# VHH binders against Flagellar brake protein YcgR (ycgR): the designs that were tried, part 39

Target 1, 263 residues: Flagellar brake protein YcgR (ycgR), of Thauera aminoaromatica (c4kar8)
Amino acid sequence: MAELSTPSPASPAPLDGGRGDELEKFTLRGARQILQLLQDLITHRGLITAHTGGGHSFMTAVLKVDEERGRVVLDPSPDPQANRRALAAPRLTCVTQLDGIRIQFPLVGLGEGQDKGRPALFAPLPAEMLRLQRREFYRLQVPLAHELSCLLKAEDLARKPVEVSARVIDIGAGGVAVVVPTGAAEFVIGGTLPACRLALPDGEPIELDLEVRNLNRQTQRNGTEQLRVGLRFAALPRAADTRIQRYIFKTERALNAKARGGL

## First folded at step 17 (VHH)

Design LD89 (from DX1 with T58K)
Fold by OpenDDE, fold request of step 20:
Structure LD89 (fold): chain B 263 residues (1-263), chain A 121 residues (1-121)
Amino acid sequence: as target 1 above (263 residues)
Amino acid sequence: QVQLVESGGGMVQPGGSLRLSCAASGFTFSTYAMSWVRRAPGKGPEWVSYISPLGGSKDYADSVKGRFTISRDNAKNTLYLQMNSLKPEDTALYYCARDLDLWDSGRFDIWGQGTQVTVSS
């Protein structure tokens, strides 16, 4: 029985710089913005695919942003050959995804070194970072203070209809992720939950059909087990879509303003 | 639940070798820096070794440099410490710890229960 090596998730190929004009609106060049985005990568422990050219890449991470020295500290590959390629490359193209947002940035002047005796790769701060929010894939992490909820119409283990109030943890144009107590209902991937109600802060709940896309069991620090349910909007009225988009936009703006020290 | 479980400790003669393992669960192991910390009898905790998330960066305390090797298998969610040329001074309870920061060492948020290493003639 040949163990079907699950194809390693295809490392996202770098976006070809030829669409430069179209991507300009998504390109960050502000020093503070760049620093913040790099810090976000650290905070979220985002792994990065670093492309060295010639079809070669390796996995890395931003370990530290050294603002004083104007450099990033990168995790070397455990493969010495990958590091050699990286160091020989005139440009490293870094690609990652954070919360459904594609992030791409070049690093030039990569070098190996040590900080306090600890080996790492070092590069000057990128001059620009591309941030592409695919509306379809972007999911806003819902602030806990917003207390978004979704009333799920589901079935229990006995196939009895049950209503479960679920906390929304992330929301995007295409769906929501919710958390429910374990055992509150039975969810089947690919199953449809009809006539659910999404509660937004700006008005009456939105009635919509949801499709179960993924299920993840999570154990909280307190030992409580929760089920994370990824849900797709199966049928979303245009008016509802507009409201969802407005909420996402407003929330993102507020979060960004807060991050910039404006509040 | 986030958990670290050490194993591989024991009694060994001076000059001997041990390999410690730490099984991680309840978090994305491959995205965290990890460390070994030890506590000798009557002493405070001593940082021993650091490894970056992908394992490309390793660091050691001067007291163990050249003798100990830290490694990780992210596919198995396991951290290792190969200890060679063991000395009586290496006698301690050894902990694996999850680093709070990816680069700045010294702060840990998760600890194992520890595994005892005893080096004695």
Scores: ipSAE 0.873, ipTM 0.957, lowest interface PAE 0.4, mean pLDDT 90
Fold by ESMFold2, fold request of step 20:
Structure LD89 (fold): chain B 263 residues (1-263), chain A 121 residues (1-121)
Amino acid sequence: as target 1 above (263 residues)
Amino acid sequence: QVQLVESGGGMVQPGGSLRLSCAASGFTFSTYAMSWVRRAPGKGPEWVSYISPLGGSKDYADSVKGRFTISRDNAKNTLYLQMNSLKPEDTALYYCARDLDLWDSGRFDIWGQGTQVTVSS
């Protein structure tokens, strides 16, 4: 058993605030549940990435839950600039992962001070904590050999229907990311693309409605421009969800086996 | 497997300086709070200094405050104690200690062999 390597923790980027309603079912709001989960972080020595906005973050840890004062004690950064950004931020988004479970929670009202002569950062206990199993946050990077595609039923600049065949670059339980040529269609964040078709290797394409969540222009190394479109599955039927999860599981297993045994 | 190894002790005149090092191995150093503890001849252990897991919080015994500085380099799994303005009362065997608690110090489960510091004229 000495030969097993411990994988690095997943990079705990915050879930976008635009997913708030979809995530409500995974959100803990009970005071006892929140205290228990914070204590579990302490017991398991969970390291936390605290996001301060503007693409900035720092590493921290919950050092203590002070129930009497209703607050958490956080490890300040050794970088004073990170501490200044944290104290200036209206909200910290804390992200961590323990034993395959993703944990995310906001902290507001962060302050600095001392307790028993030890300096620390303090914040009121969070009012909510998000607790997700791996399937709810994992995104598989799709191997090029699979040639996964999604037929998008979108509109051009003149608001006329257009069909765009887009390559799927990642896939998870809640959606896909695709790439399309710049200008192939007009996409609006929050817009719905009805009756799109996701092609998986194992059977007929899945018909599903997609919602545009993010757009990012990309310039490839060869100078070619393309648009990365983040798409959420709307109202995913159970059969479709099962097929997507099966694809993800089988692909992960195949990639893991190749990494272990390939020559 | 789990090991703490102190070094950097020696003989120094009053007013001098030393830097102690503690090399950690066999555990995830960055997830533990760490302390320095010393034992003077004929005395019991005395807590000297604390540092939080990521290094953002430091604390010192009153007897060394302003003279000693604790630090850590988590990339090198190493704890340090910079000791300035040394006094004969600082003569002791200095131990690096792993703290099971992250904030309320007092449950040290792993210790090194110690490094001797002698301050005399």
Scores: ipSAE 0.662, ipTM 0.878, lowest interface PAE 1.1, mean pLDDT 86
Fold by ESMFold2, fold request of step 20:
Structure LD89 (fold): chain B 263 residues (1-263), chain A 121 residues (1-121)
Amino acid sequence: as target 1 above (263 residues)
Amino acid sequence: QVQLVESGGGMVQPGGSLRLSCAASGFTFSTYAMSWVRRAPGKGPEWVSYISPLGGSKDYADSVKGRFTISRDNAKNTLYLQMNSLKPEDTALYYCARDLDLWDSGRFDIWGQGTQVTVSS
């Protein structure tokens, strides 16, 4: 699998709790799996963003897994205010990446103390850890040259059918984001657009159902107003999923090859 | 390619102070725990102080606790040891050491050449 420099920033922000049920299948709950993953963080010297709530976070690392005492040893912040916020928080949401794999886990019961005179932050081992492959959280920024489009089967204000050809600006395992002229159709958050057609560069368009998740109005520099529509794949057939993942993979390989070799 | 270079040693009277520096290069300094280790004349190595990768945890040998302060500047790839209230028994060659472990195993793999500290009248 080809890998390109990740253009997205590090993922310090926790994944949305409203996605929790979708993420359960990637959640590790076995004690041996959790211990091994924590040890992998130590071995690879992974840096962790620990979120304390209210938009605050601090950098830390797992220094040791103390299996005998059932706890993790964390690197305190050199900033005493960050440590006080962490100790006051009812839970820490820890987020990191290990070789492109996103790892997220809660820590509750954080305390400060010493182990044989050496001070640190301590917490019981987490009961669960989320482990996501890059594909499961990644969004490809679609190259303009691909002219990727999605034919949306929507309705106008008079509830009459209208077809809108929308440019796809990003695509991932779970959906696309598109842009359309403002007023081209009426979109409702939570609404379903059945039998839309996603046009990939090679092959036949993919027929798929879409669900509107967000709407953002944009004003371009020339004053033209457009609408960014976030769309989720509502019921994605396996064949369609395979086509989409292949497109993402091939496009990433092509972009990575240009970045490295100048092809 | 990996290198640690100590500096800041010298001659000082009992009760005096010195600040040691250790410049690191050739590796990602901020992801390693670091220590100071010293070797007194005719003696083996003695661990002096520890600092965690992000600098939030510090530890000291009993013989220097309260007198020495370890610190690091990860933006400058530099480790420091502030040494106050120096005693003749602190006379030693001081090394900075890179720890392969992040906590309490003491697997030091890289050392500098050391900087001499001499405390005498």
Scores: ipSAE 0.682, ipTM 0.880, lowest interface PAE 1.0, mean pLDDT 86
Fold by ESMFold2, look of step 19:
Structure LD89 (fold): chain B 263 residues (1-263), chain A 121 residues (1-121)
Amino acid sequence: as target 1 above (263 residues)
Amino acid sequence: QVQLVESGGGMVQPGGSLRLSCAASGFTFSTYAMSWVRRAPGKGPEWVSYISPLGGSKDYADSVKGRFTISRDNAKNTLYLQMNSLKPEDTALYYCARDLDLWDSGRFDIWGQGTQVTVSS
């Protein structure tokens, strides 16, 4: 009796620094919060991917938090080259998960040593730790069949109001990415598009304000030019957030069923 | 069912070698530190060796340093103890032990049945 494959959790790669302002509210900086979270990793036996730069990483674990000395004890790699890279790196970026919560933290000042003759890697306690629920970093790639669209209330090149129906290509807790024909409207990074309407496949459109975060011009294989617009939800009401999360959950469940060959 | 099963014990002359194995099942082996513990005739348990969850840190009792080597293969869920230059005082029942602590050994919650090592001529 073979088990059907289920989709794996998101990759443990570090989150991009370009999201720094968005992530600040999920960043722990209190010494007691940091100590407790590290202790939780020990208690739950969280395995950690430690990124040393240049695309290199190694697996480790927090073996102990030495509160009195203000340091963590890490499991060295059995691969001596990985240990050398870690010791040479100006910082490690550690990534792990705890009960579906993503945890990321830097370690600086990593050293090799012994504690009562037992060798380990040591580092001062991190100055910050990021903890995110899956919903805070996940982006669903919208299935084409769902025909998700967003009505954008923007301006054309002549500064006249224009409504643009844009196809939604991905959606998450914090925003959407859409595509529009090149020249359909003038978009300005940092600009706000008030009273846009996000149309989910079942139910009434959601009225929401969007902020333009990025713009990317694309040429499709057929020569057609389009503009990819990254949009952040501004001041999202709880009811709207709930509907978006429900859509993401239902779509993931349907995609998981399809991956098991149950279509 | 969580199990640890030791093997590889036997009779050997002083100066000989043995390799002990411990097969682990029913739990995520790579997230636990592991130890070997031995019990000699008429004596209480003696910690022999420690290995960290990912295998990067190893430690030994003074009585076996330089003669014993602990190792693990997390892909095979197996712990090993290579014992060289065996002495009569190494005669004991050797246990594989799962450690609840990752660094400070001492809270062993699961033990194997043990494998007997006898060093005599």
Scores: ipSAE 0.684, ipTM 0.886, lowest interface PAE 1.1, mean pLDDT 87

Design LD99 (from DX1 with Y50F)
Fold by OpenDDE, fold request of step 20:
Structure LD99 (fold): chain B 263 residues (1-263), chain A 121 residues (1-121)
Amino acid sequence: as target 1 above (263 residues)
Amino acid sequence: QVQLVESGGGMVQPGGSLRLSCAASGFTFSTYAMSWVRRAPGKGPEWVSFISPLGGSTDYADSVKGRFTISRDNAKNTLYLQMNSLKPEDTALYYCARDLDLWDSGRFDIWGQGTQVTVSS
């Protein structure tokens, strides 16, 4: 009986840089704040997934913050190949979680050396650190049975107004991902779709403004092409935010209960 | 309960080899730096070797450099010390210790009971 190696918890993927404007309010740039957060990682013994690009990553930890030299000391990988990749990378994207908070930061100028005779990796202090609470980055995969939809007010290629009913595939506090037929409308990244309507299972549709953040063409198993559209909530009333959060929490609890055999 | 349990000690002739093991329980082993410390009869404790949480960094006392190798298996919650070319001066109780800090502290908060290593002709 081959013990099914429980898949190592999937290394959290970096958040796509396309959310830059939305994430600005969660980005720390103050030197003191950065130092404190790095120290917190040390104090709480946070393990870090360092992404080197090309789908490669390795586990590391902040071992020390050297304020005098303005650098962080990182735990090298026991895999020499991972270290070589890291040193060859122009940038590391470091991702970790601390007390339910996602922390993400870039490191540039990675080098190897010794600290008091101990092998280590070194990098200058990060210029910025992203700090997100779970509610801010979590995306619920919407169960098919819920049939969430969003009526998009968009334009066609001729700039004629069109309404497109889109299926919601995931939802979070900051936005939704939807799927639409290819050619149903013209979407521009950074463009605003005003007065859209998000339909939740309970209650009247929520009217909101949406901003297009990403576009991905997907080919279904049947060969049909669909467009996945990532949308940010551009203007969300407080009451609407509360309803969305309630839906997410309720659904998550139900899914977790089912996974635990409670239903 | 946090616990460290050493094993693998014994009596060996000069030039011989031993492999010590330390089984860790009651804490997240992969997030702690670990060390070996030894105490010879009539002497104070002597730091022997260090290993970082992920095992990418190791350090050794000058007295054991080139002869001892520290390693860890985080999946098994186990620390190891391979000791080669043993000398009578290596005779001591060997302790597995959890480092209080991740780096540069030399302080330990958890100790095992120790395993006896005796090198004699």
Scores: ipSAE 0.875, ipTM 0.957, lowest interface PAE 0.4, mean pLDDT 90
Fold by ESMFold2, look of step 19:
Structure LD99 (fold): chain B 263 residues (1-263), chain A 121 residues (1-121)
Amino acid sequence: as target 1 above (263 residues)
Amino acid sequence: QVQLVESGGGMVQPGGSLRLSCAASGFTFSTYAMSWVRRAPGKGPEWVSFISPLGGSTDYADSVKGRFTISRDNAKNTLYLQMNSLKPEDTALYYCARDLDLWDSGRFDIWGQGTQVTVSS
């Protein structure tokens, strides 16, 4: 039986690259909206994970917004190496949470200096901020016992049709992540896989179009190589969406009941 | 219950050193800027030092620059003040204060009881 866990509402890692365009409708770009959200982070004392690239990150906070200069003031790290890495990075990807709502935004042009005699990091106001409810970013880790699968209609290296049955490892409102053996098919980021079939326990498989958003090679504990494929639901019909949400809700409720009653 | 408890005060001769500690409980310590404030007998409060929530930025009153060092350990919920080259004018009751302003110091909502530092020969 799968280990009981509930993902944190505020993930420290940036959202998966397979979600970029599906998240566009949750992106704030109005200057006043951005200022208000930054002020809310200050008021609620939001701690921020700032990702500098190459798998590195540091903790920070927005200390104030300087509207006249169009800048945010950030808390430097007490670790000088983290500060050097941040200043060398072409951009920071900042991730935080406000009352269970995930917030993510880029900062470019980071610099160091002083504000009223105090050392600080500075960046221009972000041009955009992502603001997500749990439903919009939550991914259920599929219990192994459910053996959820998705039949992918893909192509091989010679562009010939192949069908691959892939195990679903997580599922959310906007897509799934699956694993396949390395070499089972050729996947290209941005490519569309039409008429795939997602097999849920309740009823007939759902026919849906999928778009490849990310690819990660993984080496299993036994040395076997597999490919993790992040897939976005394209134009998901309401009936299919309802069935997916029902599966997520039912499974999460069952996992939570077992966690509470297992004392 | 939100609480700040200072310790480490005492009597020391001029030129000596002392390290103050402040134990915080009942709130998320790492999301607050913190300050040390002192009050000499018969005088009003004097801000001494500031540290940002994650500890990357510090600031000091001119009267203590180069002699005092503020630090924090967010894993232990503890604020520190290392005081070196102490002078008789440093004699005061030293308070650990929670700063409501993340950056521009000036509004403190919670204080400890204070720890006495006495510098005399």
Scores: ipSAE 0.624, ipTM 0.857, lowest interface PAE 1.4, mean pLDDT 87
Fold by ESMFold2, fold request of step 20:
Structure LD99 (fold): chain B 263 residues (1-263), chain A 121 residues (1-121)
Amino acid sequence: as target 1 above (263 residues)
Amino acid sequence: QVQLVESGGGMVQPGGSLRLSCAASGFTFSTYAMSWVRRAPGKGPEWVSFISPLGGSTDYADSVKGRFTISRDNAKNTLYLQMNSLKPEDTALYYCARDLDLWDSGRFDIWGQGTQVTVSS
């Protein structure tokens, strides 16, 4: 039943474009830029996952940009229930990729009608489009041999300072995921951890302010409970950003070379 | 290699029905709009019907509207044309055509060999 009106496993979930300034620098708001990007989707036959809320989505495509009427023309679903959900939704969150570039944009005011006598779905042109290169949304799975760690400056239940050395399991341009023993500290989604320290192999640890974005309790192979903490970088300095991206790039190249039978 | 193979044609009396199929291979079928096009003896190609890439929108020539129904099964890479209330004027070689565009059909790049439909007493 999960395949009726929802995407198959492996469809990327929407990024939260309303998370403040972390994605704003990748957000296009110029009318000409938006029109060009929509036209690129048409030219390259990009398939779009349109999320309607409540875990539902449907496949669509931009068939045409109607510049005279200021609207985009979308392929309806052959499933009438998917179309009804889309028309009832206050907004669609559209997600697609174009040659490794992730594209996400909202559509509001979706309606049904005809274009040159052909049934279609219509929406006003989006006011913004998020455009991310792979490296801007990619999360590197950190090899165990690298032993990356992050010193978290958190609080216990009594709100007393504690320091937790957490193993980094993945890292991307926008944050890290770490694992800690259950009960090592109290974490609250939306909470901030100032002046944490990320240890990369090259150079001194990076001082970072982190925000807790998700918590997931996990059981290790030996039955031990641990907490996976998703952490977002707040206001990352450019030098720190460069070091993190260099680490990701170098590590990914090394892993890719081994997978292809090179060095 | 890119292929379109039509089938399901034959002889039928006026008022009869036929269902044509088109098997597609060698390309990503679900990203292309598709059309049926027919060629009557001694005439050039005539567009018959259109279906959008994901199958949610269809369109028909006035001469077949209400009698023909286009559909597609993207999981099986197959295009269909249900033809009802057939007339002698529908006699033609019917082709499955891949559209160069997603919308505003009229530029086709790949055609099959066709399947013959003959409507006669």
Scores: ipSAE 0.574, ipTM 0.838, lowest interface PAE 1.5, mean pLDDT 86
Fold by ESMFold2, fold request of step 20:
Structure LD99 (fold): chain B 263 residues (1-263), chain A 121 residues (1-121)
Amino acid sequence: as target 1 above (263 residues)
Amino acid sequence: QVQLVESGGGMVQPGGSLRLSCAASGFTFSTYAMSWVRRAPGKGPEWVSFISPLGGSTDYADSVKGRFTISRDNAKNTLYLQMNSLKPEDTALYYCARDLDLWDSGRFDIWGQGTQVTVSS
């Protein structure tokens, strides 16, 4: 009852390290920037989920930045087992959010001790901090009723042009994920698919260039194999970006309204 | 409206025990460090105990160490003080207080009305 509701973050889990090059442009590495962001967490009372590995995590907070010793002071867990796991971990992946801004940073060399007689956890200042606005990490799960599709201009095994109509399963500011039957085309990570066409429910399809970022093979219950293809928008024109963002916003609002009406 | 409401005080003989509670409302309890402060008759306020926002760190005045235990239940927005082996010098009006800082301060911005603890033979 005393916990005021805020919108849930899209994902509390750490962002995948396999996205390292996608996230580099949002990564702070300057000492002054890192100190300021840590101070912002203190000032705004940011609660942090610290992931210790093995599917375990605990809640914490940055209580103080000790600039003289180059370290952060963290709130220990009231659960002694969580503290033991944290101290044994090679690193912690800390995730938090302030007013829709996602913050993620590693801590290495965690230790326990006291600060002015009070028990605490300590770690050296992080060498990097990731700072993302919601639109930079959010992926809308596309409702099947919308029948969003993307026409991919790809190549087959013999390097012959082929067009594949792929169902869009999620969409964000930076790209889409689609599914295609295995063997419909050959995709390579880093490859560019020029002049693809994204069909939104309103207006003409959007012509855009896509870059293949990831591939994941899936086997359906009937034994049929399909590929999940992660695609990044390349050089997205402003008008196209606006239409995509409008679609995401309208769909999310509609889904949220249905969830409230279902309560 | 931000409120702190203490309860659980009373009269007890030396060596007895009491458990104080403090119900918090109107703010995000789990993001604040909390303290107990007491005021004995004719004396100024005395800090008694501290607990960090998530409850992993506690601290006590020397006069109560080993006898008092501070705790919190963030799911119920409640702060507690278990007081054992009570002495006449523990007689005071006990307040829970919200700390303005997360760690290194005794600056309190909000307190309750207090709950009286009287230890007398």
Scores: ipSAE 0.637, ipTM 0.869, lowest interface PAE 1.2, mean pLDDT 86

